# Ledger of designs, part 5: VH-VL binders against Laminin subunit gamma-1 (lamc1)

Target 1, 169 residues: Laminin subunit gamma-1 (lamc1), of Danio rerio (Zebrafish) (Brachydanio rerio) (q1lvf0r505to673)
Amino acid sequence: RDDEGWKGKQRDDSSVPVQWSPSSGEISLISEDYFPIYFVAPDKFLHNQLLSYGQNLTLNFRIQRHDARLSAEDVVLEGSGLRVAVPLIAQGNSYPGEETQTFVFRLHDTTDYPWRPTIKHADFQKLLYNLTSIMIRGTYSAQSAGYLDNVSLVTARRGPGTPARWVEK
Key: E = the ipSAE of ESMFold2; O = the ipSAE of OpenDDE; V2 = 0.75 times the mean of E and O plus 0.25 times the DockQ between their complexes.

## First folded at step 1 (VH-VL)

Design p07 (framework fv_pritumumab; at its last look DockQ between E and O 0.10; V2 from the best seeds 0.00; counts 0 for: pae E 10.5 > 2, placed apart)
Fold by OpenDDE, look of step 2:
Structure p07 (fold): chain C 169 residues (1-169), chain A 120 residues (1-120), chain B 107 residues (1-107)
Amino acid sequence: as target 1 above (169 residues)
Amino acid sequence: EVQLLESGGDLVQPGGSLRLSCAASGFTFSSYAMSWVRQAPGKGLEWVSAIYSSGDSTNYADSVKGRFTISRDNSQNTLYLQMNSLRVEDTAVYICAKEGWDYYYGMDVWGQGTLVTVSS
Amino acid sequence: DIQMTQSPSSLSASVGDRVTITCRASQDISNWLAWFQQKPGKAPKSLIYAASSLQSKVPTQFSGSGSGTDFTLTISSLQPEDFATYYCQQYNSYPYTFGGGTKVEIK
């Protein structure tokens, strides 16, 4: 399940325990200040995710308080020595609130609100091919919690024959 | 245009009190964390205090902790710094700074500052 | 507290020169470093955010690099308006701390 294996990490890379709610199915992080704490995705989301190129990373998310302070690095991808990130409101997403919302991020080098820093499509594919980290910022306000659920990394179907059009070499 | 305008600087005696104000305009004040930074004459910059957008979280430099209080009135678009038990070493130009819309940017707008002189 | 050691404290340069300013943090601050420019009698002006990733409406001659503990501000070709004092600042954690500053003077 989505809650299995998730970890928490602060800005200084220190580990923070993730809380799980059996009733809601959500995992949560709580910040003692207004610095961010990140959810760190488990291994099932990592490694060769090349088939996710051009596909969506989706997640359900809500915050305890409505006064969210976003960052340019609310969603972070790392792989092949590369690192890219977007704010939570990137690509047409709304500001997080107290009600659960679905956030969608297209895993592509070219989007309306692009991943930063800008990298070549080949490098973006390299990043996904050796995806080592997915971090989702959990806390956006002082002394507040964030709640994550239903994280999904969409992958294209692998089939025989010619590689998919979105896979560029 | 984003603008910050400090006021309240004055000459005070050691042990005295003073309240600084920073009037913000050109942006949604209530959405941004704010900081005070000071600069003693001929010296470098020193961070003094910060306050979150909602006002319920604050931080202070050790040099002012227990003596200074940062606050804000989001309805008035104003940042405050209450300075008590002032010391000679508190003499400085006090500058208010707007934090970026995200943590990534840090401080992105600065006021011109207001001079506080503590002298016997 | 995180100590920021900035060097040099001052330097003399001519228009067109390449200028390098260094900032060292006493501990890992990731990329949470900003560079500021300040001219006499004026408020500081933000130059670089996140060590290198973002510039704040500044000319292209300014660039930042580094991560962890060692950071550099580079002025590729010094312009007349670039003579000023520069400060690094970590915003990895409170208390925020500044470097001692580097005064760039005209030779």
Scores: ipSAE 0.089, ipTM 0.720, lowest interface PAE 3.2, mean pLDDT 90
Fold by ESMFold2-Fast, scan of step 1:
Structure p07 (fold): chain C 169 residues (1-169), chain A 120 residues (1-120), chain B 107 residues (1-107)
Amino acid sequence: as target 1 above (169 residues)
Amino acid sequence: EVQLLESGGDLVQPGGSLRLSCAASGFTFSSYAMSWVRQAPGKGLEWVSAIYSSGDSTNYADSVKGRFTISRDNSQNTLYLQMNSLRVEDTAVYICAKEGWDYYYGMDVWGQGTLVTVSS
Amino acid sequence: DIQMTQSPSSLSASVGDRVTITCRASQDISNWLAWFQQKPGKAPKSLIYAASSLQSKVPTQFSGSGSGTDFTLTISSLQPEDFATYYCQQYNSYPYTFGGGTKVEIK
């Protein structure tokens, strides 16, 4: 039940406190303005994640307010000097709301509504081989909050998929 | 008012080095990605380099990769372009541009530019 | 690299005319296209982002359309101050690339 590895960060890399709710199993970020604050994944999700190529990153997410500012960089992956991002609604995901929804992102260079900037197969695999950061945008409006739970990075290792998780439900 | 002011353009010989600066004011510089774009005399626009808001991610055009280095000092609200091994074809007005709130909004504010001439 | 082909290279039109400029990407860029206006001796001014969204304080005579590989910039009623060179730019992938420009000359 240890969530101590999750951090909050702004785009300039300044740190923001993450709130933890033991009863709901959610972490949250609180915003004062419209600038995004991101949840930053702990070390458990990082480093050699090559076996996650072609598999899914999944997360449960909800927001407090509906007046969200649109962005191309809601989910961000960095590794091997490369950086790619997608909007939260990419790949058929619904717009976030006050009710918790599951968001699914395929880790592949040739998928519909692809990761941007567009990179080639070899470069996507290089990124995942030395994954240094996974950031998930947590705030979408001023004077508001976003709530994250059940983040899973699936791997193809040994079976149909083996999720990497920080907290059980 | 959002302003970008470039400086450092000069006449340099081939093989020389030059450092350009872009001073930003009127917005939270540390929250925005920045780019350098150049325009050779009488020619069109050419993107040169970009840097993420934190400074941890950089991208370059193939023509300048390995010779130019983009960097930023968020405490001083300043963007830099270190240019090494300059070539005659690097002669251009170099313009800094602020990207919108993120990639979605494109480059929304541009500076006036600073002229770099590479000649003997 | 993604190549941006812009046409025409130049055009002449009268005040009040509807003008269209076309931009073609060598591969699918979705809607990650911007339009810029550049007047002689000045820096570019951003007009449109995400293929069709107007930047703040840009007159409504300007509009953009298209997705995928084919895009257009339309000036619905050309004004004297619209004399300029117009550039499209893709920002789907690095390196970012610009079209060759279209010079609009007012008679």
Scores: ipSAE 0.173, ipTM 0.721, lowest interface PAE 4.5, mean pLDDT 87
Fold by ESMFold2, look of step 2:
Structure p07 (fold): chain C 169 residues (1-169), chain A 120 residues (1-120), chain B 107 residues (1-107)
Amino acid sequence: as target 1 above (169 residues)
Amino acid sequence: EVQLLESGGDLVQPGGSLRLSCAASGFTFSSYAMSWVRQAPGKGLEWVSAIYSSGDSTNYADSVKGRFTISRDNSQNTLYLQMNSLRVEDTAVYICAKEGWDYYYGMDVWGQGTLVTVSS
Amino acid sequence: DIQMTQSPSSLSASVGDRVTITCRASQDISNWLAWFQQKPGKAPKSLIYAASSLQSKVPTQFSGSGSGTDFTLTISSLQPEDFATYYCQQYNSYPYTFGGGTKVEIK
């Protein structure tokens, strides 16, 4: 199993298998119905991520079918008892398609980067200080698949010198 | 089948209080955000309040902030609206609405409503 | 708050007519716009979500279009059961807000 701790879950917390491709390095979720299935990030993306405030969460994603039905909660962050979400097309991202695209979400509380609900500057930082969940929606239609790769949670700095970027395969 | 059944509407004096309930069935209540919407007799729809699935976040229309409190009991599949300092302008049918998951479908199922009349 | 301006307030039409109803948001709401139908004494019924997507079981004479601030509900050929009041609603941000409604009456 080389899913590196990624899990698949529906909104009701029921488990769904995550598939992995050795040749492409992608992980995937396969749907039978229109209820969303989410990729759930492993612990290495969680806990104190305050250094990512004002930085990007990036991911490569594609879908099997062009008839995607987006939602208000395609990317979800939870931490410190707070929860924010965005649709996949937030912040200037294009609609997903059959070709892999890079999606970029800035971890910031301004209206320019519309995480919902709107929370205060300090509360967004508090959320990232004790990050307990990152969920990335993988399925957008019935009897279809979504493919995820190259998830990274950018940090501003970990010490003196060059800023670091932490990535997942 | 999804059902939403409101209760607790009554005739009440201005300045009084009232507690509305919405009993939910036919879906996993704890997985969905819920809203209250009201409609004054002969008038349009007005959103009142919403609560997230876990109960961890609430939002209110400006007209009711500080007077109304939305809450939920996920173990009893029930949504509540505590209404304090009632005014004649609060007279309306109050309707419970289920949000589709992830805000995807907006309000996808509606109850029939319960009438609140505020009159001296 | 995002104000939703719906037009017209009422209209009269005959069975088979094409009807258009417009809704304008006071600021950009992308495609987070829903349309509802309400008959007297009944709960609202969801017709359209995300500006242009039909809810399940909604007849195909209904369609929605628009993004940003300007949105349209179209009934391509009115049926007898389509005489009702129609509301738009933004769900882009709290507080959610409705348009004032459009009553569609038999001519």
Scores: ipSAE 0.006, ipTM 0.523, lowest interface PAE 10.5, mean pLDDT 84
ESMFold2 (binder alone), look of step 2: mean pLDDT 92; pTM 0.932

Design p08 (framework fv_pritumumab)
Fold by ESMFold2-Fast, scan of step 1:
Structure p08 (fold): chain C 169 residues (1-169), chain A 119 residues (1-119), chain B 107 residues (1-107)
Amino acid sequence: as target 1 above (169 residues)
Amino acid sequence: EVQLLESGGDLVQPGGSLRLSCAASGFTFSNYAMSWVRQAPGKGLEWVSAISGSGGRTNYADSVKGRFTISRDNSQNTLYLQMNSLRVEDTAVYICAKDRYSSGWYDYWGQGTLVTVSS
Amino acid sequence: DIQMTQSPSSLSASVGDRVTITCRASQGISNYLAWFQQKPGKAPKSLIYAASSLQSKVPTQFSGSGSGTDFTLTISSLQPEDFATYYCQQYYSYPYTFGGGTKVEIK
């Protein structure tokens, strides 16, 4: 499998197929309507991720159409009964386009990195300690596609690196 | 209505060159990847080449690498296939196809244009 | 390259018959499979994507199933306009490859 366990999910928890894009090792989601659909991270990104607190979730992403409609919940984290989300352009990220861009989200609870709803420092760490879901919105307009590659969840250890990655370019 | 119209097919000698065109209408051309697919007389379909919506990425079948070049002009809504060093086995109807979501799904195809390579 | 094997290469059927065509991939392709119809001298017509999803305006007599390596196209009740050659295509990886085709002929 070239999708490395990534799944697709609709608003009502219905599964959608994740497609393989052969040109650059991307996975894709395809929208046939205006309801949001999400890439859902495989198990290797989940569970005890406390060492990722204060570190970055990074992803390479592009869209097919320029008429993107963003939302408040484009990137969603769930754990320990808690849920936080940000729009795709949060934390200084640029608007998505046809060219691949790297999007960077810091896993921190200060006002500079506003995951919403606001939760306390201890609760953010509790969420990461038992991470049950990472969802990345895949499509931003009807009858269009979004392409995801090189998702990385960085840990606090500095060295040859221990981030969870699904595909190498 | 989506329309794809191929042109440029001709009788060519081995070693010759030919450029095919595909005129697209009824959709925003620059938003879609496009492919060329060929069908030799009495044979099945063979994928030849693909190009991204922006033209920044291309892919080719091994049988045509180094000889064929796919390109597009988004201002004219036209897809091209430049064919060099033609061989008898390149004889086929060449069909352009619209990739529905740039994922390998072809939702619309043209009628094709016949290329005959013969001495 | 991923090889796509279709069976049968041809079949004879009557209007109203249920027709099944199979397609086998030489390796796992998940659900990255499409089905196309082609009539002599005409453009191919796309029928099914993602193994089982009907393209808009395709009649409901057509259905697809399968995943991994084994796939089936079913025509539940053959109509006069359904006599054609049918092809499967994998789009899991480049190069995209097609089955050899199944010709559905009048009995």
Scores: ipSAE 0.008, ipTM 0.537, lowest interface PAE 9.7, mean pLDDT 85

Design p09 (framework fv_pritumumab)
Fold by ESMFold2-Fast, scan of step 1:
Structure p09 (fold): chain C 169 residues (1-169), chain A 122 residues (1-122), chain B 107 residues (1-107)
Amino acid sequence: as target 1 above (169 residues)
Amino acid sequence: EVQLLESGGDLVQPGGSLRLSCAASGFTFSSYAMSWVRQAPGKGLEWVSAISGSGGSTNYADSVKGRFTISRDNSQNTLYLQMNSLRVEDTAVYICAKDLEYYYGSGSFDYWGQGTLVTVSS
Amino acid sequence: DIQMTQSPSSLSASVGDRVTITCRASQDISNYLAWFQQKPGKAPKSLIYDASSLQSKVPTQFSGSGSGTDFTLTISSLQPEDFATYYCQQYDSYPWTFGGGTKVEIK
């Protein structure tokens, strides 16, 4: 296996190497300081993801050091000129540790599942309709590593109560 | 009704130590991150330190790193700030603030206490 | 550290006036900006978070706008209880930093 197109970057868009671990089946990022470094999702997670509205983004994640400095922008979605983010711990997720945990983020715009800044229902759908970036912060301490595996963006099947029409203009 | 009540402010000599307390009520204390913010007389606000809901993670402003320690006792609904090696420039009203989130990554405060005055003078 | 520059440092206004206060960040902070009101001798009161979201129980004469580096707090019709000092705060990155404050005084 390899990194399957996942990239690493800093906030200023400078590239960071993504490591592949054949023994654990994980990709990793290594930080020298506390500045955020992100895993950047490959194209297969992007573009028209409107059917993921109301569904989950899930990931398996662990850290090398037990301490962790969270931020408001640990998980970031961008699309249609819009940007929303949450701390890694948002929506009832547990604090990261040295053992792998599953983190779940619902792609919904209610107060029960806060993405920040708060955007309107139609704007969240517009963002997902043209998803251009998913970034997952990979390290949470200086001189440490974070390990990511099993990222899944769930897509709903058509059913009763399918959301209203797509946002246009 | 959320209430935050600070205590422990006093006059202290440079190089001295002091411990501040903030008694919290009206919310599930262990479910929210807490911060200390200070305000020197006639000056603006300065963030000092933050602690996660469990107490497992802390952060500090560079001006107080190595001298101040933030801690909490969730069984007593109390936030603490242990201040060592105090300097004249630490003179301020120290205010505790409640975060919107369990972890201090949010940084947005919804409730503030009244503050307790710390004076560092020779 | 992200420097927050607030302007003006003070202003004089009359009841009923529209008041605007600006805050500029030294780097892009997206929408991670809060506004606080502090009356003389009192603790700060949270008004706005995420640049434009009103805190619970805050009067609707207050509104916030902006993104990136430039932000504005607007009081659409100044009331007697609105004479206070107002602060902006960024929470994009540590250390969290506040603006220098804007004192709104009676004319």
Scores: ipSAE 0.000, ipTM 0.487, lowest interface PAE 14.3, mean pLDDT 83

Design p10 (framework fv_pritumumab)
Fold by ESMFold2-Fast, scan of step 1:
Structure p10 (fold): chain C 169 residues (1-169), chain A 120 residues (1-120), chain B 107 residues (1-107)
Amino acid sequence: as target 1 above (169 residues)
Amino acid sequence: EVQLLESGGDLVQPGGSLRLSCAASGFTFSSYWMSWVRQAPGKGLEWVSAISGSGDSTNYADSVKGRFTISRDNSQNTLYLQMNSLRVEDTAVYICAKEDYGDYVAFDIWGQGTLVTVSS
Amino acid sequence: DIQMTQSPSSLSASVGDRVTITCRASQGISSWLAWFQQKPGKAPKSLIYAASSLQSKVPTQFSGSGSGTDFTLTISSLQPEDFATYYCQQYNTYPYTFGGGTKVEIK
């Protein structure tokens, strides 16, 4: 569905086609040059995600070529007029390769989990409370493809008289 | 060593034509968007045009659209700007610049520029 | 087109001074703002990209901040080689647009 499906975008907000492979369960983006293009998360990952504070965003990702150029903004979160980003290899993640790897990003505002620019604790929580965008850079070299699968945003919850629970999206 | 070297600047009458060249070295030329930026004497910077790595996509400032054509020859590592119907207001130093969107950088490498003077 | 308003157009300063230059976009540009230094007769040199990221080999006295529409370049302690003209540039979308420039002159 258009409203709920993953989209592709360039820096100038122009759309980029996203390809789907039912046999591998992956979506892919293909680049003409080094111009960064992003997978844009569908609505089900957005809005009030305050309960994801201190929890993990995880994704399975691989690239067509080993010639990868990383940036400061490979994973981007926007909400409440705020924006934070990390390089793909942040928080102990390895360099991407042709074999699928799991990348893990903790949604926390301390220096141990460096989302940049550094924003106040209250502002990081405001960003997650009204999450409007999650973008994952899709390609890392010219004339190449990137493949994304199994994106999950973990939610911790606790209710009166119930134990702490984990909910995945 | 990464470098850009412009050539082709000259004195031209209004209504004339001129072609500028920019020779690139030290990087994989075909992988990067390239731009032309100009600066009139004693004035600020003005972006003129950009072209994708393959050459399939181009963009122009409104002031030059329909008169200037940006192109590239990836086999020769050379960027071009064909300037037609030149006006006195086009008098400027024309500088080629390399874009690096993969690292979120607008322009990481600049040439030295070539002077175009349009005088009646 | 996105208009970039840069202020002041010029300022006089002494070595060791803290210098602040501001840049305002007519529309939201997120963090897609770069700062450049230009010396007379020379091509521009890249200082800052993505509003706050320091270009390689640029001295740490330079820093950038801001997002959306309001941006600042700060030189924490002006050095003799820092007397130059500074430009901001948005690269959120084509056409790219530059601020009018700020000339930093010796006092």
Scores: ipSAE 0.007, ipTM 0.522, lowest interface PAE 10.3, mean pLDDT 85

Design p11 (framework fv_pritumumab)
Fold by ESMFold2-Fast, scan of step 1:
Structure p11 (fold): chain C 169 residues (1-169), chain A 123 residues (1-123), chain B 107 residues (1-107)
Amino acid sequence: as target 1 above (169 residues)
Amino acid sequence: EVQLLESGGDLVQPGGSLRLSCAASGFTFSSYAMSWVRQAPGKGLEWVSAISDSGGSTNYADSVKGRFTISRDNSQNTLYLQMNSLRVEDTAVYICAKGPEYDILTGYWFDPWGQGTLVTVSS
Amino acid sequence: DIQMTQSPSSLSASVGDRVTITCRASQGISNYLAWFQQKPGKAPKSLIYAASSLQSKVPTQFSGSGSGTDFTLTISSLQPEDFATYYCQQYYDYPYTFGGGTKVEIK
């Protein structure tokens, strides 16, 4: 499939269409309002990701309109009955714009990399050991679109790791 | 100053219908999700329904699914609750609330709340 | 649906007392827990969000703690205006659910 298994969902798990843009190589979500709509990662990013602890989740992202409303839950991880989230601008990332930017989120449980709510080291590792969901908020304004590409979850397996990607170059 | 004013509460027979309104002022109504919460006489709070800022998404408590419809008119700054097939158990003060919203700068809120409008379902 | 259980359902206290109210979720809700105050005949007022974050202009005698399934609201020194019913509410998942309430009465 052109979207490589990515789905679109609202927080209540209702489905939202994901569009594929052949000319740009991006997937997109389209919003009618400021209500959060998320890109949901396919299975290849999930399950035992313990080797991703202390490593980066990276994504290329842009928005259609300058009018953006951020949330505390723009990037969400769920696993082992636990949930943690960050705003898109967390960990030194810049405000999203109409030009593509790379966003970097370290999977670490210290105050230097504040996934909220703060959970204990053992619980963060339990979450990653049985990762059931990665959600990336796709839209940030009413009657607008957001565009996602090059999502990578780095692992420490046998050195720098083998990233899981949704699109290969 | 943010203000929410409910209206439309009345005495109605079981099986009847009623439409509630909530007039909002003092904030950009079209930018916020809105909710209905109810409180039966002498009882606690029960969340009933929520609607997104555009009206494109709605959620309901299991007790009212298929009977109640939440809607909004952003041009009139008004929230509505259409209540059908009313039951004695629906007797409550119905309260309009701004939210649910969760924001990194302002926090989470079902606030401010209106004063409520009483719906009595009795024969 | 996530069930919220509050304890106690009521308590009697005197001005200056320390009061603790407990709220338990039927499943893990992280810190997605809010506390509300309701005085007789009035609309509810937001006190705390994210389990421990005080809402703007709420007096510092109120504090919240907890994560996962067990949460507490503490009033460090009860004032005359604090006699009210207190509710917890989870906003982790739909449908949003409230606890049964705790009535704080004058002794």
Scores: ipSAE 0.006, ipTM 0.533, lowest interface PAE 11.3, mean pLDDT 83

Design s01 (framework fv_tislelizumab)
Fold by ESMFold2-Fast, scan of step 1:
Structure s01 (fold): chain C 169 residues (1-169), chain A 116 residues (1-116), chain B 107 residues (1-107)
Amino acid sequence: as target 1 above (169 residues)
Amino acid sequence: QVQLQESGPGLVKPSETLSLTCTVSGGSISSYYVHWIRQPPGKGLEWIGVIYYSGSTNYNPSLKSRVTISKDTSKNQVSLKLSSVTAADTAVYYCARDWEGYFDYWGQGTTVTVSS
Amino acid sequence: DIVMTQSPDSLAVSLGERATINCKSSQSVSNDVAWYQQKPGQPPKLLINWASTRESGVPDRFSGSGYGTDFTLTISSLQAEDVAVYYCQQYYSTPYTFGQGTKLEIK
């Protein structure tokens, strides 16, 4: 889907088809080799997200095969000319498996599980003030698939129904 | 098979700019990150910086004011420039491919001596 | 900056004996640690990634373990070709940092 929909992307910026499964409510990416392919967030997750500082980016994710090869940059945020990333297992998250798991990433400049490279609070807030990209690595093995659902970016200080979310219907 | 090969002058004068090139074959620099790492004689390894597939860079704070890393995708080359060199910059310089944060392929290294 | 400290600085082990090299980080790096072998005149060679995963083509006698701040590289039965300097590296946060190296020699 263009506009409001999730897209697929390789490191060289080439587009990759995203598939949607109505029976499971998941989107998926399929790999033929070990090179990373990313889900790219639609516009509704982007722009001024300053009020998400200190809140969570949450996603439900599973893989076809349990032989995942991690990267330093499995979840990537870009904004205001700044870039930070974490491995999928960062911040106490478990290794991905064939069973759906919830992955939680706090948008904070913490010492225990920092975003990489190390970023100070002012720069993290600057990045979120003009968020231009959220990418989530979707494939972790050769000849395999990854499945993503229920991505949420929580916003503080706003009323009910304010998290940016992917809606299945 | 991915291969990386460093090249540049073996001797650089103090206060000048050191310029090195890493030529990559067997893979596109658009598909991975390339790092520069150096090793002074008889000492350990020091990370200099990285250029991401997007062209963005990140540098070791100890060298940030003097370092520039750039790439030319059409030539499949990554370049390192280090300004205002001193004898402390004498080292073997390596370029290396990043996969998942660790370095799985390294160049053979090029020796740089800073001397008048 | 995360400081990686190896111990010992140098180690002499007899052929066929076990060699153990330790690496300590100044703060938690999860399991984001790699180990490299460097022989004179050669670039470093990746042995272990993600603290305990052996790189393809690396002999089974090499193993890694650890999590958080304490990491170990073990060579179960030293061979002559294992004489080298060994480095640990964290890739948890930039700047990426290496230990000072451990020189392994035959006794």
Scores: ipSAE 0.007, ipTM 0.573, lowest interface PAE 9.7, mean pLDDT 85

